# Miniprotein binders against Glycerol-3-phosphate dehydrogenase [NAD(P)+] (gpsA), part 33

Target 1, 321 residues: Glycerol-3-phosphate dehydrogenase [NAD(P)+] (gpsA), of Methanothermobacter thermautotrophicus (o26468)
Amino acid sequence: MMVTVIGAGSFGTAIAQVLSWNAEMVRLMARRSEVVENINRTRENSAYHPGVKLRDNIEATLMDGSVLEESEYVFMAVPSGNLRSIVRSMNSSLEDKKIVSCIKGIEHPGLKTMSSVIREETGSRTVFSISGPNFADELIRGMTSGITVGASTRYAREIAGLLKSPRIILDHSENVEGVEFCGILKNVYAVAMGILDGQITGENHRHSLLTLCFREMNLILNEMGYGELHDRFCGFGDFLLTSTTDKSRNRTLGLMLGKKMRLSEDSTITIESLRSIRAIRELTEGLELPVLEMVYQTMQEPENVNLYIREFQERISRPEF
Short names: E, the ipSAE of ESMFold2; O, the ipSAE of OpenDDE; V2, 0.75 times the mean of E and O plus 0.25 times the DockQ between their complexes.

## First folded at step 17 (miniprotein)

Design V6 (from V2 with I101Y R105E; at its last look DockQ between E and O 0.01; V2 from the best seeds 0.00; counts 0 for: pae E 16.6 > 1.5, off the site)
Fold by ESMFold2, look of step 17:
Structure V6 (fold): chain B 321 residues (1-321), chain A 105 residues (1-105)
Amino acid sequence: as target 1 above (321 residues)
Amino acid sequence: SEKEKIVEEFRKRMREAEKLLEEAAETGDREQAEELIEEAWEIAEEARDYAEELGDPKLERRAWEMEYEIAYTHFEIAEWFGDKEQARKSWRIFYRAWRQYRELE
């Protein structure tokens, strides 16, 4: 079977390596010709994964819809903000493909999941998702990783076959959009944990706050009809990974906000986080979500983070009963 | 017919507003972006007037969609340039237009 991965960033390259163990050939599409040449000549994507040799059955190309004709499955690993334009540019080449989104974002202002964007542009009925606690540098090196496959059962088996490895643990849900939504939620709460970690409170309080974050995520998942996902790799597992490690970009954003550091060069991640927070607040009006509110207030007025943390702490200090 | 002429004018305005929004998002120059947004609002108001004259709920819904897209684009521009006052104003306008769009489903 031939498989294409669109997007040769950190995760796209990692997932291409995973797929290369089971697919006959993996085509990896990159925007820059130097990345294509680096991979094809030296078996390395040194910009993203220095020192990691890619398998010989990975072939890099530039972004070109014409090369998709040979592929049955297409994995999307581009930034969420670029997805619609990339899919639109390749639309006719994608119509008959089985498309798996690896993207953990939401499109604004329509508040659309990545799979919804792909379906709108292509008309395809075979659009799926994967998500889980999958840092790219660990995934590409074959470390143990859990992945939730969002697809109908028949296609989930095919996707599982492409991902199969002694070190990959799979679970499954037919709720494609729910799997994607878990990835959006965990990023919001990773920012929240970063903000709180910036005001160091000890391990007891840190883990108590993780519990409050997970409780809110469960309330939101239930409100959206995705409650069955809370204990899947895309839910609990990915939340824990991204909320407790320094490698998480969203936790790092939160940490810098909590320490009152300026992120003048990372405005893009701030914008993405703010968009997701606003969307979730609209979808959850009527729920008591003090962590989400603290994150929202801080993202709106970062200069007042100390005030919002104090108000949050006062609100949660009352007995639950 | 008279109605067909009005529909044509509506569609022209919608396409022009969409073009202005794309330019506003791409420019990187604050004053140019604000000028393009203001022009897009002017065009969108004309389009809404045509939709109201037709009395067509589907076109009226499309006009509200254009208005919330303009407001959201302006919100993003304000966020990019660190203008928190404008960002809050644009968000409120976006939310109100988006609710109108949803009410006409």
Scores: ipSAE 0.000, ipTM 0.137, lowest interface PAE 16.6, mean pLDDT 83
Fold by OpenDDE base, look of step 17:
Structure V6 (fold): chain B 321 residues (1-321), chain A 105 residues (1-105)
Amino acid sequence: as target 1 above (321 residues)
Amino acid sequence: SEKEKIVEEFRKRMREAEKLLEEAAETGDREQAEELIEEAWEIAEEARDYAEELGDPKLERRAWEMEYEIAYTHFEIAEWFGDKEQARKSWRIFYRAWRQYRELE
């Protein structure tokens, strides 16, 4: 089977490498000709993964719908803000494809998941998702990783077959949108843990706060109808990784906020994180969510972060029995 | 001594406030409970003034103890009657007073 990965970024390149173990050929689509040429010539995507050799059955190509004919599965790994335009440009070529979203993001202002955007633009009924605790740098190097496949049972088996290796652990949900939503939601609590890190007195304190974050996340998941995902790789796994690891850009963003550091408005991670947090705040209107409220307030007025932390501490100190 | 008289008055007020809080907790009437809490607050404020005048850390600590007990009782009453707004307000007062109490420990 031939498969295509659209987006030659960090994660797109990593997932292409994973898929190359099971696919006959993987086409990795990039926007820039220089990137295509570099990948094909050097067998590396040095901008994202310097020193990592890509398998021989990965071919870089320009983004063009005409080259999709031979691919049964298409994995989407582009920035969330560019998804609609990219898919629209290739809609006729994607209509009959099985499309798997790998993107952890939401479209503004309509607050649409990536799978919904793909369905709207292509009319495809075979749109799926994957998510999990997957740093691209570890994934591409073949470190053991858990991945949740969001698809019907029929197609989940096919996708599992494409991802299969001794170093990939798979779980499954039929809730495509829920799997994507977990990937967005976990960022809120990564930022929260970053903000709170300066106030943590010890490991008891840290893990108590992590518990509160996870509990709040589960409340939101339940409200959205995604409660079954709490123990999946896309849920607990990705939450824990992003909230506790220094490699997490979202946690780093939280640390900066907690220290009242000025955020760069041009930073991709800042923009994506802020958008996601705002989106979740809007979607959860009317729910009592102390962690989310603390994060949201801090994002609006970082200079008052100590006030918001104090208010949060006062709220969580209430007995709940 | 003048100091001993002030301490005695302080203790008297504290006992009075405790009694009011017990009555507030036992009454099933919201209006009566609120009145009793208000009276307890007045007594607690007087007690705090005495503690500040003496500059005695033990009396200050006891004054904060009374404040967090009043606030906590008010919180419980508000929750019992389903007044979420008052419950939130009282909890904030409780937490501040409790922190001050702990800092003097």
Scores: ipSAE 0.000, ipTM 0.147, lowest interface PAE 14.9, mean pLDDT 88
ESMFold2 (binder alone), look of step 17: mean pLDDT 86; pTM 0.852

Design V7 (from V1 with T73L R105E; at its last look DockQ between E and O 0.01; V2 from the best seeds 0.00; counts 0 for: pae E 14.4 > 1.5, off the site)
Fold by ESMFold2, look of step 17:
Structure V7 (fold): chain B 321 residues (1-321), chain A 105 residues (1-105)
Amino acid sequence: as target 1 above (321 residues)
Amino acid sequence: SEKEKIVEEFRKRMREAEKLLEEAAETGDREQAEELIEEAWEIAEEARDYAEELGDPKLERRAWEMEWEIAYLHFEIAEWFGDKEQARKSWRIFYRAWRQIRELE
């Protein structure tokens, strides 16, 4: 079977390597010719994964819908902000494909999950998702990783066959959008833990706050009808990974905000984080979400972060919280 | 030559194991699938013996890849029928094959 991965960044290259064990060939689409040449000539994507040799059955190409003809499965690993335009540019070539989104983002305005964006642009009814605690550098090196497959049972089996490895632990949900939403929520709460890190005075405190973040994530999941996912790899596992490790980009953003740093409005991580927070606030307007509120306020006015943390602390100290 | 005869025996076994695996994947009868999988295992093991005799790591890798595929199919069947004991056994064999493939790269 021929498989295409669209997006040759950190995760896209990692998932291509995983797929290469089970597919006859993996076509990896990149935006930049330098990346294509690096992969095809040296078996390395040194910009993203220096020192990692890619398997010989991975062929890199530039973004071009015409090369999709032979692929039955297409994995999407582009930035969330680029997804609609990329799908639109390849529309007719994607129409008959089984499409798996690896993207942890939401489109705003409109509050669309990545699978919804793909379905809207292509009309395809075979659009799925994967998510979990999957730092790309560990995944590409064959370290153990858990992945939740969001697909109907038949297609989940097919996708699992493409991902199979003793180092990959799989679980499954038919709730494609729920799996995606877990990925969106964990990033927001990773920012929250980053902001709070400067105020954590002990491990009891840190783990108490981590618990409150996860409880709030679960309140949101329940509100959206995705409550069964809280203990999946895409839920608890990815939340823990992203909220507790220095390698997390979202936790790092939170740390910078907690130090009162005002980031460029053009920062990719800032744009993606604000987009997600605004979308979640609209979807949860009637819920009391003090962690989410603290994150939102801090991102708007990082100079006042100490006030927002104090207000958060005051709120959680009330007996009925 | 003697080496060419051993390579041909290896290829014959690999084609036969692949055919049995495909048939096992297509049947809806668990008992029949188990029989086909057992036969595929025996033949794949013979193929690996030939690859080891040749001392060719590329052929050894191909033999382990066949065992990997057989073990995974058996795991899937065991999961489908709720046979937790067989599923654990098949997963262990699958992991062994995967480890060997990584070592031979």
Scores: ipSAE 0.000, ipTM 0.307, lowest interface PAE 14.4, mean pLDDT 85
Fold by OpenDDE base, look of step 17:
Structure V7 (fold): chain B 321 residues (1-321), chain A 105 residues (1-105)
Amino acid sequence: as target 1 above (321 residues)
Amino acid sequence: SEKEKIVEEFRKRMREAEKLLEEAAETGDREQAEELIEEAWEIAEEARDYAEELGDPKLERRAWEMEWEIAYLHFEIAEWFGDKEQARKSWRIFYRAWRQIRELE
């Protein structure tokens, strides 16, 4: 089977490498000709994964719908903000494809998941997702990684077959949008843990706060109808990874906020984080979510972070029984 | 005292670096932003030398915090303009600074 990955970024390249173990050929689509030429010539995507040799059955191509004809499966790994435009440009070529979103993001202002955007633009009924605790640098180097497949049982088996390797552990949910939503939601709590890290007195304190974050995340998941995902790689796995590792950009953003460091409002990470936090807040209107509120307030007025942490601490210290 | 002079020079250098970072964050031009960041980095290194000369852990921590801020801004700028190589380099520096800050806590 031939498979296409659209987006030659960090994760797109990594997932292409994973897929190359099972696919006959993997086409990795990039927007820039220089990237295509570099990948094909050097067998590396040096901009994202320097020193990692890509398998011989990975071919880089320009983004063009005309080259999708031979691919049954298409994995989407483009930035969330570019998804609609890219899919729209190739909609006729994608209509009959089985499409797997790898993107952890939400479209604004409509608060649409990536799978929903793909469905709207292509009309395809075979749109799925994957997510999990997957740093691209570890994934591409063959470090053991858990991945949740969001698809119906029938197609989940096919996708699992494409992802299968000795270093990939798979779980499954039929809730495509839920799998994607976990990937967005976990970032809020990673920021929260970053903000709180400077106030943590010990490991008991840290893991107590982690528990509160995870509990609140589960409340949101349940409200959205995604409660079954709490123990999946896309849920607990990705939450834990992002909230506890220094490699997490979201946790690091939180650390900076907690220390009252100035953030650029125009930075990609700041914009993405703010959008995600706002989106989750809008979706959860009416829920008592003290962690989310603390994060939201801090993002808006970082100078008052100590006040918001204090307010949060007071709220969680109130006995509920 | 000589110690007070060094502390004052440290504070002066830190304020200069902060100003350059503010200018870098406000500019929409990558080349100009990178030049300002480079200048801020040099100033921050000098400030760190003053902190080391005094052997004051609090000043050392503050110097590493400045390096942290500089590295992160450079990371953000690199990410914004799609320079993933520079973004990674800056992230590594950022992470190193973070580790040093934690060791001084």
Scores: ipSAE 0.005, ipTM 0.202, lowest interface PAE 10.1, mean pLDDT 87
ESMFold2 (binder alone), look of step 17: mean pLDDT 85; pTM 0.816

Design V8 (from V2 with E45R E52K R61E R105E; at its last look DockQ between E and O 0.01; V2 from the best seeds 0.00; counts 0 for: pae O 15.1 > 1.5, off the site)
Fold by OpenDDE base, look of step 17:
Structure V8 (fold): chain B 321 residues (1-321), chain A 105 residues (1-105)
Amino acid sequence: as target 1 above (321 residues)
Amino acid sequence: SEKEKIVEEFRKRMREAEKLLEEAAETGDREQAEELIEEAWEIAREARDYAKELGDPKLEERAWEMEYEIAYTHFEIAEWFGDKEQARKSWRIFYRAWRQIRELE
């Protein structure tokens, strides 16, 4: 089977490498001809993964719908803000494809998941998702990783077959949108843990706060009808990874906010995090979510972060009984 | 001797405030409970002012303990009667008093 990955970024390149173990050929689509030429010539995507050799059955190509004819499955790994335009440009070629979203983002202002955007533009009925605690740098190097497949049972088996390796652990949900939503939601709590890190007195305190974050996340998941995903790789796994590791850009963003550092408005991570946090707040209007509120307030007025942390601490200290 | 008299009066007032809070917690009438809490607050405010004037950290700690108890009782009463706004207000006062006690320990 031939498979296409659209987007030659960090994650797109990593997932292409994973798929190359099971696919006959993987086409990795990039926007820039220079990237295509570099990948094909050097067998590396040095901009994202320097020193990692790509398998021989990965071919880089330009983004062109005409090249999709031989691919049954298409994995989407482009920035969330570019998804609609890219899919629209290739609509006629994607309509009959089985499309798997790998993107952890939401479209503004309509607050649409990536799978919903793909369905709207292509009319395809075979749109699925994957998510999990998957740093691209570890994934491409073949470190053991858990991945949740969001698809119906029939197609989940096919997707699992494409991802299968001794280093990939798979779980499954039929809730495509829920799997994507977990990937967005976990970023809120990564930022929260970053903000709170300077106030943490010890490991008891840290893990107590992590518990509160996870509880709040589960409350939101339940409200959205996605409660079954709490123990999946896309849920607890990705939440824990992003909230506890220094490799997490979202946690780092939180650390900067907690220290009252000025955020670069032009940074991709700042933009994506801000959009995600705003989106989740809008979706959860009317819920009592003290972690989300603390994060949102801090993002609006970073100079008052100490006030918002204090208010948060006062709220969580309230007896449940 | 004057300082001792003041401390004794302080202790007397604190006992009176405690009694008022017990009565407030036992009453099933919200209006009566609020009146009793307000009286307790007046006593606690006077006690705190007096502790500040004397510069006695132990009296100051006791004054914060009184505020702690009053605020917590008020919080419980507000929650019992479903007044979420008052419960939040009382909890903030409680938490402030708790922090002050911890800083003095």
Scores: ipSAE 0.000, ipTM 0.143, lowest interface PAE 15.1, mean pLDDT 87
Fold by ESMFold2, look of step 17:
Structure V8 (fold): chain B 321 residues (1-321), chain A 105 residues (1-105)
Amino acid sequence: as target 1 above (321 residues)
Amino acid sequence: SEKEKIVEEFRKRMREAEKLLEEAAETGDREQAEELIEEAWEIAREARDYAKELGDPKLEERAWEMEYEIAYTHFEIAEWFGDKEQARKSWRIFYRAWRQIRELE
């Protein structure tokens, strides 16, 4: 079977390498010709994964719908803000494809999941998702990784076959959108843990706050009808990885805010975090979410982070909380 | 009535800005995208002025949300074409709009 990955960033390249062990050929679409040339000439995407040799059955190409002809499965790994335009540019080529979103973003202002965007633009009935505790640098090196597959059981088996290796642990849910939503939520709560870590000095405190963050995440999942996902790789596993490791970009953003460090002015992660927090806040109107409110307030007025942390702590210590 | 006419003008501007923003995201042509973004900004500012004239904080919030979305779209376009200076400007405008929404609460 031939498989296409659209998006040659960090995760797209990693998932292409994983797929290359089971697919006959993997086509990896990149925006920039220098990335295409780097991969095809040297078997490396040195901008994202220096020192990692890509398998010979990966062929990089520019964004071009004509190369999709022989691919039955298409994995989407582009930035969430580019998804709709990229899908439109390839619309006729994607109509009958089985499409797996690897994207952990939401479209604003419509608050649409990536799978919803793909379905709208293509009319496809076979749109799926994957998510889990998958730092791309570990995944591409073949380190043990857990992945949740969001698909109906038949298609979940096919996708599992494409991902299969001794070092890939799979679980699944038929709730495609729920798997995607877990990925969005854990990024918000990773920012929260970063902010709190910026001022935490004890491990009891840190782990108590991790518990409160996960509880809040689960309140949101339950309210949205996704409660069964809390203990899947896309749920607890990805939350824990992203909230506790220094490699997490969202936790790092939070840590900078908690330590009152200067925000990066050209950071895609900062803008994507703000959009996600806004979207989640809109979707959860009517819920009491002290952690989310603390994050929202801090992102709005970073200079006042100490006040917002104190207000958060006072809120959770009240008798009625 | 006067207020009903102003609300209708606000809604018309919001629909027009949203359409221009969608076209800017779709075009693939840099010069056309920049022209559409600039036009969307003009219309969004008009909508905010109508909201302020009405004295309605909810409509002002919606106007700032439109500016937020225009800035985000412009950031994405700038990233796509490798324009680091515009990407940085767009991020600052996006963050300012985000802060204005918080102040209206």
Scores: ipSAE 0.000, ipTM 0.317, lowest interface PAE 12.0, mean pLDDT 84
ESMFold2 (binder alone), look of step 17: mean pLDDT 82; pTM 0.786

## First folded at step 19 (miniprotein)

Design A1 (from V3 with E79K R92Q; at its last look DockQ between E and O 0.89; V2 from the best seeds 0.00; counts 0 for: pae E 12.6 > 1.5, off the site)
Fold by ESMFold2, look of step 19:
Structure A1 (fold): chain B 321 residues (1-321), chain A 109 residues (1-109)
Amino acid sequence: as target 1 above (321 residues)
Amino acid sequence: SEKEKIVEEFRKRMREAEKLLEEAAETGDREQAEELIEEAWEIAEEARDYAEELGDPKLERRAWEMEYEIAYTHFEIAKWFGDKEQARKSWQIFYRAWRQIRELERELR
């Protein structure tokens, strides 16, 4: 079977390598000709994964919808802000494809998941998702990784066959958007843990706060009807990874905020995080979410982070909030 | 030449194993699937013997790739019919094949 991955960044290249073990050929679409040349000539995407040799059945190409006619499955791994324009530029080449989103983001305005954006632009009914605790550098090197497949049962089996490896552990949910929503939520709470981690005094404190963050995530998941995902790889696993490691960009952003370090106003991760936080607040207006509010206020007025942490601590110390 | 004859036998075995495996994956009958899997294993092992005789790491890699596919297919069939012991055995073989493929790819560098 032929499979295409659209997006040759860090994760897109990693997932292409995983797929190459099971697909007869993997086409990897990149925006930049130097990335295409690097992969095809040297079997390496040195800008993102230096020192990792890509399998011979991966072929890089530029963004071109005509190449898709040979593929049955298409994996989307482009930045969330670019998704709609890229799908639109492919015209009708995508409408009869089975599409798997690997993107953790939400579109604003409209508050749309990536699978929803794809369905809206293509009219396709075969749009799925994957998510989990998957740092790309570990995934591409064949290190053990858990992945949740969001798809109806028939297609989940096919997707699992494309991802299979002794080092990949799979679980499944039919709730495509729920799997995506877990990925969005964990990024928000990773920022929260970073902020709190910067001003805590011990491991008991840190791990108690980690529990409260995850508990709040579960409140949101339950409100949205996605509560069954809490113990999937896309839920607890990805939250824990992203909230506790130095490699997490979202936790790092939070740590800088909590330590009152200067941030770039035009930082991509800062903009994306704020967008996600606003979207989640709109979706959950009826819930009391003190962690989310602390993060939002801190990102609006970072100079006042100490005040917002104190307000959060005061709130959680009250009986049965 | 003698080497060309051995390569022809290897390729014949690989094509035959591929067809048996495809039939095993498509049948709904457990007994027939198990017979097809066993035949695919026998033929895949013959192909691996030819590849080892040639000493050609590319052909050895391809023989292990066939074992990888057969083992995974058998693992899924075993899971479908609730045969936990066979599923465990098939997974171990799947892991062995995956390790061999990685080692051979390192050698082909």
Scores: ipSAE 0.000, ipTM 0.383, lowest interface PAE 12.6, mean pLDDT 86
Fold by OpenDDE base, look of step 19:
Structure A1 (fold): chain B 321 residues (1-321), chain A 109 residues (1-109)
Amino acid sequence: as target 1 above (321 residues)
Amino acid sequence: SEKEKIVEEFRKRMREAEKLLEEAAETGDREQAEELIEEAWEIAEEARDYAEELGDPKLERRAWEMEYEIAYTHFEIAKWFGDKEQARKSWQIFYRAWRQIRELERELR
């Protein structure tokens, strides 16, 4: 079977390397000809993974819908902001494809998951997702990683076959959108933990707050009908990784906020985080979510972060909580 | 050439083993699946002998890739039928093959 990965970024290249163990050929699509040429010539994507040799059955190509005919599965690994435009450029070629979204993000203002955007633009009825605690640099090096496959049982088995490796642990949910939603939701609590880390007194305190964050995340998941995902790699796994690891851009953002550092309003991560937080807040109207409220308030008025943390602490200390 | 003949025999056996694995994966009968896997192992062993005779690291890698696929298929079948012991054994073979492929890939570069 030939498989295509659209997007030769960090994660796209990493997932292509994983898929190359099981696919006959992996076509890795990039927008820039110089990237394609570099990958094919050097067998490395040096911009993202310097010193990592790609397997021989990975071929880089330009993004072109005309070359998708031979691929049964297409993995989407482009930036969320570019998804709609890229899919529109290839939509006719993608209509009959089994498409797996690897993208963590939500489209604003409609609050659509990436799989929903793909379905709308392509008309494909076979759109799925994967997510988990997966840093691309570890994944491409064959370090053990958990991945949740969001697909029907039939297609989940096929996708699992493409991802199989002694270093890949798989779990499954039929809730495609839920798997993607976990990837968005966990970022809110990564920001929260970043904000709180500056005032944490010890490990007991940190892990108590992590518990509250996870509990609140589960409340939201339940409200959305995604409650089964709480203990999946896309849920707890990715939540924990993002909330506790310094490599997390969202946690770093939170740390900066907690220290009252001036954030550049033009920062992509700031904009994306704020949009996601607003979106989740709108979706969860009527729920008592002290962590989400603290994050939302802090993002708007970072100068008052200490006030919002105190209010948060007061709320969680109430007997009724 | 003699080399070309050996390569062709190797390729023939690889195709035969691949077909057997496909049949094993599609059958719902455990006994039949095990027989097909056993036959695939025998053919893969013959293929490895040809690869070793040539001393070609590319063919050796391909032979290990076949072991990788056979072992994984056997693992999945054993898991499906609830044979935990066989699943464990097949997983170990699968993991060994994976490591060997990675080592050969480093040597080939």
Scores: ipSAE 0.396, ipTM 0.741, lowest interface PAE 1.5, mean pLDDT 90
ESMFold2 (binder alone), look of step 19: mean pLDDT 84; pTM 0.815

